# VH-VL binders against Regulator of G protein signaling 22 (RGS22): the designs that were tried, part 9

Target 1, 129 residues: Regulator of G protein signaling 22 (RGS22), of Homo sapiens (Human) (q8ne09r852to980)
Amino acid sequence: KFSDLLNNKLEFEHFRQFLETHSSSMDLMCWTDIEQFRRITYRDRNQRKAKSIYIKNKYLNKKYFFGPNSPASLYQQNQVMHLSGGWGKILHEQLDAPVLVEIQKHVQNRLENVWLPLFLASEQFAARQ

## First folded at step 20 (VH-VL; from g1 with light chain I55L)

Design f3
Fold by ESMFold2, look of step 20:
Structure f3 (fold): chain C 129 residues (1-129), chain A 118 residues (1-118), chain B 108 residues (1-108)
Amino acid sequence: as target 1 above (129 residues)
Amino acid sequence: QMQLVESGGGVVQPGRSLRLSCAASGFTFDDYNMHWVRQAPGKGLEWVAVIWYDGSNKYYADSVKGRFTITRDNSKNTLNLQMNSLRAEDTAVYYCAREYVWYAFDYWGQGTMVTVSS
Amino acid sequence: SYVLTQPPSVSVAPGQTARITCGGNNIGSYSVHWYQQKPGQAPVLVVYYEDLRPLWIPERFSGSNSGNTATLTISRGEAGDEADYYCQVWDTSSDHVVFGGGTKLTVL
């Protein structure tokens, strides 16, 4: 389970390396940056804003989240667009925490339902059992 | 196999120019922001510049602004640093580095030596 | 610009725990990364986002960050841990990457 990886830093890094060898690093990168954003206290306003803008610019573009290889369906992408307040707000402003949490859910679903089963079936994982 | 290979270092006189290149292979180059970091002999690490994955954003250390230009060519998987008006204090090993997440550098090249002396 | 302050050197006996500090005003609100550099080699990421480790870095390496101090902890220090160690942040006010001055760890 994905929650087991979160509690096992060694297996988390094995999973990261597995995704790298499969040219699929973006899902875990995005998940990790959003997870760290969620840990920032509300009092650290400048750090929260900077991290939100970084996540938006790196992941919420037509290359990844709003593109053909998105972890989200076109319908789900449109729902995120609506929740964010539209494309103009995505391009020019930071994103609210609820929007980032929704994005993380879609990213986590692909990690859990596509990549984790392949990892658990991999030769590298079996060798460590 | 993932690799970053720097080239273009050498010995030059003050006021001259050099162009450094970094050849990337073994990963999807245009997924990653890329950096130059330098280290003067016997000294610590000094960040030089960053260019974002699509070339849209660039930032420079104050010590090099106006003299150095970072560029990338995603079709050739290369990162470049044009260094103009070189000074003795620019003498260093120059590394290219890959940014994985929030400005963490998870992979570095071997470095190329630049010596600026009269 | 934002300044990160590290002690120039730290010495520990084999088997002891080494603690390398990185001081900065309100560094607890920053994400801190740590690098190891051995003589003649490029730096290697050893801890990122405070306490995550790349695959080849043993669990003996850990990090923490609160208030004005981030700390890299190396449990059961061994000769192979001798190196320079650098802390690093992104400074949001200047849009610069900032490194600490480095700490030379000696295991004797």
Scores: ipSAE 0.833, ipTM 0.921, lowest interface PAE 0.7, mean pLDDT 91
Fold by OpenDDE, fold request of step 21:
Structure f3 (fold): chain C 129 residues (1-129), chain A 118 residues (1-118), chain B 108 residues (1-108)
Amino acid sequence: as target 1 above (129 residues)
Amino acid sequence: QMQLVESGGGVVQPGRSLRLSCAASGFTFDDYNMHWVRQAPGKGLEWVAVIWYDGSNKYYADSVKGRFTITRDNSKNTLNLQMNSLRAEDTAVYYCAREYVWYAFDYWGQGTMVTVSS
Amino acid sequence: SYVLTQPPSVSVAPGQTARITCGGNNIGSYSVHWYQQKPGQAPVLVVYYEDLRPLWIPERFSGSNSGNTATLTISRGEAGDEADYYCQVWDTSSDHVVFGGGTKLTVL
C-alpha cells in the first residue's frame, strides 16, 4: 500500500527514483506538495496561501490535472472544478484545503493503482527484499 | 541519464553582455521550474532567477533585476540567462538547477564561470 | 529582506553527530531545504521539505525545523561528510529564494 511507502522514507525515495526513470514524477510531486501544505498550521496563513497558489499554478491546469493525461477522470475533474468554484476562482484565488485534499486523493489513487504495482513488481524492488 | 550542462561563460568587461545557456536532458523539461544560482569565488550560494515550467512566471533577485533575463525553450530543452550591464560583482560560477517541489533544487549543473573584469 | 543565519563552521570527531543550525525569523513556518557542497563541485540536495531525503543521500542525514531554527543532523560523521552546507527557503514576502551563509563541516 501507498501508506507503507509513507512510513518508510527510504522506500518513498526509491519510489520517487522509480518514477523519475519512467519520466512520471508529476503525480508524486503534486502529492508531496499537497502533503506538505496539509502540514502547515492554520495560523500560518501566509505560507498556506503561498503554497496553495503554487500548487494551483503548477498542477491545477490544462497541462496536468485538467489535461488529457490527468490522474483524475473527466468526471472527477469536473467535481474538482465545481468544488473549487470554477475557473474564475481557480485563476484568481487560492485553493481551499478541501479542494487540495480532493486533488491529492485522485493523484494518490493513480500512484497507488498504477505506479505502485509497477514499482513493487520491478526487479529493483525485488532485489532489495 | 539526467543532465544539466551550462555554457556561455567567459571573461567580459564591465557594461558588456553575456548569454548563458543550460542544456537539459534525461527528464521532461517542461514539467519543472528552472533556476539560476551563482557563487562568487570563495563565497556562498546566491539565487539569481526562476522561470516557471511554461515560462508564465519569472522572479529575479534584486541584485540582477532589470539587467538579467531568464528564458526557456521547451522545444529545445534549454534554459537561458541573458546578462546585460554586467558588473564586477556578477563574477561567479553560474549554475542551472531543476526545481523538484516547492523550490527544492534536486539537480544542478556543474556550472559555468563568468568573470567580469576590466 | 529575509535572512538565514548559519554558523561559519562546525567540527566533530569521526563517529559523532554533527548538527548544523539555520536561524531565521519564524523559520518553522517555512519549508527548509539543505545542500551539501564539496570543494570544486556543484551543490547537492541532501534534505528537502525539512526532513525528506533524496535517495542518493545516506540515512545518516536528517532534518528538523521548529520555531526560529532549522537543523541538519549528520549522525556517525565521517571524513566524506566534510563540506559546506547551505540551508535555503522561499521567502513568500519578497518572492526570493534565500540561502544561508553556509557552514563548513570538519570531521577531525
Scores: ipSAE 0.945, ipTM 0.972, lowest interface PAE 0.5, mean pLDDT 96
Fold by ESMFold2, last read:
Structure f3 (fold): chain C 129 residues (1-129), chain A 118 residues (1-118), chain B 108 residues (1-108)
Amino acid sequence: as target 1 above (129 residues)
Amino acid sequence: QMQLVESGGGVVQPGRSLRLSCAASGFTFDDYNMHWVRQAPGKGLEWVAVIWYDGSNKYYADSVKGRFTITRDNSKNTLNLQMNSLRAEDTAVYYCAREYVWYAFDYWGQGTMVTVSS
Amino acid sequence: SYVLTQPPSVSVAPGQTARITCGGNNIGSYSVHWYQQKPGQAPVLVVYYEDLRPLWIPERFSGSNSGNTATLTISRGEAGDEADYYCQVWDTSSDHVVFGGGTKLTVL
């Protein structure tokens, strides 16, 4: 279903607006930035490094991914911490692509299993059908 | 529903200071990095500064570095720009802009005019 | 400092496709965003991350980015598309946002 939304750019942007009205924009923002990171060619090392550091600083913090409203359980958060090499590496270094992909998986799970069903059941979505 | 409202513009003499404010409403302000972007009359867009969602990171254009200070107060949903040692070249409309993803500005205020002239 | 170069103006007949270019050394490795600005108004994001569109932007607007050129394409041009258009990147070497000089689109 989420994959279907990716192919319908109009409904994708309606979903974006839905998330904003529910104070839940961070999931799709994080998913989008990681998806675009994954599209940067490996040869473009400076661009990949800059985007990895941006994603780390914006999303891998106690406000979002390592906080109470994270898309990941505490256990899953700890697994990501181990994959990243610990707090010291998170604070001072870029993250490798496999770590970002794992984070994106947890974010996508919440988008697919929590937010998308609520969106599809919303009055705004029904009115456009 | 979302609003960004700039204020504090005006006519000032060279060498003076001015403080701009941007009031945000209708969205979770502290989820977003915020920017100032300016536009001189009849000219293109020129980026001024960014402050990250938590105030931890700030970057400035070379033309304003050392003279301008970007700040935010997340408890009041406000973004500020302290502008010191103003020059004629600083004359512009100043926009407050929200960064959605990777430095993309998906929402802008209507701007406030700053004129630096004798 | 990284430089983005846009033509000063582009003209297209109504119903025709407008293409607005943004030139930069290896711009294909950057994430490019595009803004529309009508006279007396604030800029509006029309394309981000090369080819994504905000909600109120019709699918007639699209983007591409490869090599040394990013392009904003507006198919079936309308009088309502007349505006200035700016491309924009984040320059990783200077930690600055960079805009192109702008392109005035005329639909006649």
Scores: ipSAE 0.851, ipTM 0.930, lowest interface PAE 0.6, mean pLDDT 91
Fold by OpenDDE, look of step 20:
Structure f3 (fold): chain C 129 residues (1-129), chain A 118 residues (1-118), chain B 108 residues (1-108)
Amino acid sequence: as target 1 above (129 residues)
Amino acid sequence: QMQLVESGGGVVQPGRSLRLSCAASGFTFDDYNMHWVRQAPGKGLEWVAVIWYDGSNKYYADSVKGRFTITRDNSKNTLNLQMNSLRAEDTAVYYCAREYVWYAFDYWGQGTMVTVSS
Amino acid sequence: SYVLTQPPSVSVAPGQTARITCGGNNIGSYSVHWYQQKPGQAPVLVVYYEDLRPLWIPERFSGSNSGNTATLTISRGEAGDEADYYCQVWDTSSDHVVFGGGTKLTVL
């Protein structure tokens, strides 16, 4: 389902705009940033480090991933925190690839189970079918 | 519904100061990093500064570092640029822009003109 | 400082494919974004993250990036595509947004 959006750039952008109109763009932003991180070759250390830090600062905070409206449950948040090596590392170091991938899974889960159904049920979506 | 509106531009003498503002509406302002980008008459785009969504980080172009200060008020959905010690080469249209992902600017204001001349 | 190099101008006939290049050292490792600017208007994002396209941008616009060159491709060029186009990256070494010099596209 979400994979279908990934294979259709136009529909992906419709989904992006849908989320924008619902003031709920953070999940897709986070997912997109992490997806792009995953596409960086391992040898590009500077780019990977910079993007990891960017993602950490923007999303791994009490406003989003560790906030009350997190895409992850408290248990999942705790798992990510431990996977990252604890709060000390989160604050001062880049995130490892496995941590980012785990974050993306939780974000994708909310995208797929909450927002995608709403998108697919929208009149706008129906009008394009 | 998304809108960015710059204001505060005008004509000013070298060495003087000017304060630009950008009013944001139609989106959750404090979710986004915000940027200033300028364009001198007949010239290309030049990045000026960025401020993170929560104001925790700021970066400046070398050409304005030490003279310009970027700030934001998330309670008022406003972005500001304090420009001190203005120079002739600071003459440009100044745009505020929203960063969507990794420094991609998906929304821009219409700009405000700043002219620095004797 | 990191520099992005664009040709000053590119010309194409209507219906033909325009290619605007953006040169930079190891630019293939960077995330490249492209903007379109028409006279008297603010820039408009046309391609981001190399190959993603905003909803309001036609499919005729596409991006690629490899080695030392990023390319914006505009297929089936139209008169309405005449504009200045800018490539842009974030330079991690200097913590700067860097724009190319811009390319004026003319559709003859």
Scores: ipSAE 0.915, ipTM 0.961, lowest interface PAE 0.5, mean pLDDT 95
Fold by ESMFold2, fold request of step 21:
Structure f3 (fold): chain C 129 residues (1-129), chain A 118 residues (1-118), chain B 108 residues (1-108)
Amino acid sequence: as target 1 above (129 residues)
Amino acid sequence: QMQLVESGGGVVQPGRSLRLSCAASGFTFDDYNMHWVRQAPGKGLEWVAVIWYDGSNKYYADSVKGRFTITRDNSKNTLNLQMNSLRAEDTAVYYCAREYVWYAFDYWGQGTMVTVSS
Amino acid sequence: SYVLTQPPSVSVAPGQTARITCGGNNIGSYSVHWYQQKPGQAPVLVVYYEDLRPLWIPERFSGSNSGNTATLTISRGEAGDEADYYCQVWDTSSDHVVFGGGTKLTVL
């Protein structure tokens, strides 16, 4: 499981390398940036704001989360759009933590249900030892 | 196999211009923000500039702002640095670097040397 | 601008644990990355987001970040670890990347 991978930093980096060689790095990048956002203490307002804006600009666009390669269905994309307050707020404002957590859930689902099984069945996984 | 290859370094006189290029291969170039980082001989690392994956955002170190322009061509997988009004202080090895997550540079080129000397 | 302070050098005996510090006002609020640079080579990322490590970097390398100090720890130091080490953050107030001045690790 993905949770087991998170507890083993060596296996996590083997998985990262697998995704890199399969041109599929965006899911883990997005997941990682959101996870690190969640570790920022409430009192660090400038750091939280900057990372939220970074995540929004890098991942919440038509190239990734709101496009054909999204980990989320069109319905799920629309739900995130509504939680975000619409395109106007996405373009010009930071995102609230609950919105980022919802995005991370969809990203994690694809990591767990698509990429992790492919990794575990790969020659790259078998050769990692 | 991932590669970042810088080119365009050389010796130029103060006040002149030089254009550096960085050719990327082996990864999806337009997924990543890209940086220039320089290192003067015998000195530490100094960040120069960043350009975001789609060319939308650019930031510069104060030491180069107004003189250097970072650009990218995603159709050719290239990063560029136009360096105008060069000074002796700009003498350095210039590295092209890929940003993986939050301003972490997980791949670097081998650098190209720029010498500004009369 | 935000300033990161590193000791200019650290020396350890083979097998000893090396600790390289990176000081900054409230650096514990920042995401800290670490790079290794051997003579004549480009820098290599060794630790990112305080405690994550690229695959090619041995588990002997680890990081921590709290209060005013981030630390890169290299357990069981060996001659192959001799290099310059740089810490780095993104300074949110200036929108600049900031590197520390670098620390030369010597294994004697």
Scores: ipSAE 0.845, ipTM 0.926, lowest interface PAE 0.7, mean pLDDT 91

Design f3
Fold by ESMFold2, last read:
Structure f3 (fold): chain C 129 residues (1-129), chain A 118 residues (1-118), chain B 108 residues (1-108)
Amino acid sequence: as target 1 above (129 residues)
Amino acid sequence: QMQLVESGGGVVQPGRSLRLSCAASGFTFDDYNMHWVRQAPGKGLEWVAVIWYDGSNKYYADSVKGRFTITRDNSKNTLNLQMNSLRAEDTAVYYCAREYVWYAFDYWGQGTMVTVSS
Amino acid sequence: SYVLTQPPSVSVAPGQTARITCGGNNIGSYSVHWYQQKPGQAPVLVVYYEDLRPLWIPERFSGSNSGNTATLTISRGEAGDEADYYCQVWDTSSDHVVFGGGTKLTVL
């Protein structure tokens, strides 16, 4: 379970390297940036705004979240689009915290259901057991 | 194996230009924002510029703005720095660096030395 | 421009804990990253997002950030830890990356 991995920083970094060698770093990068956004105190408005815009620009595009490599289905992508207020707001505004949390949920689901099983079955993981 | 290899450094006179290149291999180059960071001999690290993964956003340190241009060619996995109107203060080792998450530089090249002297 | 202040040097005996500080106005609201640089080498990321470590960095390295001070802590210091250490943030007001001035760690 991905939540268990979060409690083992050494295995978390092994998982990070596993994703790197499989050219699949974007899921964990996106998850990590959103998780850190969620840790920013609401009173730190400038930092929250800057990180929200960074996450939007880096991950909410047709290369990743709104493209064929998305962790989300087309239906789920459309739901996030509507929650965001459409492409116009995505292009020119920061995203609200609930939108980022919804995106993180889809990213975490793929990390847990696709990548984590492959990692746990990998030769490198088995060698360390 | 991931690699970042800088090239194009040398000794030039003030007012001249120089073009630095950084060749990337072993990772998906166009997933990452890329930076130039420099270090004058015996001094600390000084950030120079960033270019985002798709080339859409660029930011520069005030000390180089208007003189330096950061570019990338994702088809050739290269990052470039065009350095115009060079000054003695630009003398430094220039590193290219990969940004993993929120402006964290998880991989650095070996650097290339630029010396600007009369 | 946002300024990060580090002590120019820190000395620690072998086996002791080194603490390298990075001072900045309200730095606790920033995400702080730390780099190690040995002579003649490129910097290496040792701590990012406060408490995350790349795989090659032992858990002896840790970070904290609150108020006006971020701290890199290296427990059980050893000769191999001798290096310059830099803190770094993104300054949202200037859209610049900012490094601290660096701290030379000596393990006597």
Scores: ipSAE 0.847, ipTM 0.927, lowest interface PAE 0.6, mean pLDDT 91
Fold by ESMFold2, last read:
Structure f3 (fold): chain C 129 residues (1-129), chain A 118 residues (1-118), chain B 108 residues (1-108)
Amino acid sequence: as target 1 above (129 residues)
Amino acid sequence: QMQLVESGGGVVQPGRSLRLSCAASGFTFDDYNMHWVRQAPGKGLEWVAVIWYDGSNKYYADSVKGRFTITRDNSKNTLNLQMNSLRAEDTAVYYCAREYVWYAFDYWGQGTMVTVSS
Amino acid sequence: SYVLTQPPSVSVAPGQTARITCGGNNIGSYSVHWYQQKPGQAPVLVVYYEDLRPLWIPERFSGSNSGNTATLTISRGEAGDEADYYCQVWDTSSDHVVFGGGTKLTVL
């Protein structure tokens, strides 16, 4: 499970490299940036705002989350669009923490259900066991 | 295998221009924000500029703003730095660097040397 | 703009723990990254997001960040750890990447 990977820093970085060699780095990048956003104290408004805007601009676009390679189904993409207040708000505003957590949920789902099984079945993983 | 290869460095007189290029291969170039970072001989690292994955956002260090222009061509997997009105203080090795997550530079080229001297 | 302050040098005996500090006002609210640069080489990322390590970086490298100080810790120091080390943040007020001045680590 993905939670087990988070508790093993060495295997986490092996997983990162596995995704890189499969041209699939965006899921873990997005997950990592959102996880770090969640660690910022709410009192540090400027840091939270800047990271929220960065995550929105880097990941919530037609290249990734709202595109053909999205970790989310079209239905799930529409739900996130609705939660964010629509495309106009995505373009002009930071995102609220609950919206970012919802996005992270879909990203984590693909990491756990698609990429992690392939990683655990890989020759690279087997060689280290 | 990932590669970032800088080129276009050389010796030039103050007031002149140079154009640096960085050729990327082995990764999906347009997924990543890209940076230039420079290092004067015997000195520390100094950030120069960033361009976002789609070219939509650019930021510059104050020391180069108005003189340098960062660009990218995602169809050719290249990052560029147009350097105008060069000064002796611009003498440095120039690295291109890939941003993985929040402004962390996980992959760097070997650099190209720019010398600005009379 | 935001300033990161590092000691110019740190010395450690082989097998001992080195601690390289990076000072900044309320740096604990920033995401801090660390780079190692050996002579004649490009920098390499050794710690990012305060405590994550890229794959080829040994577990002896770790980081922490709270208050006004971020720290890179290298346990069981080796001659191969001799390098310059830089801390780095993104300064949200100026929209600049900021590096510390660098710390030369010597292993005697």
Scores: ipSAE 0.853, ipTM 0.930, lowest interface PAE 0.6, mean pLDDT 91

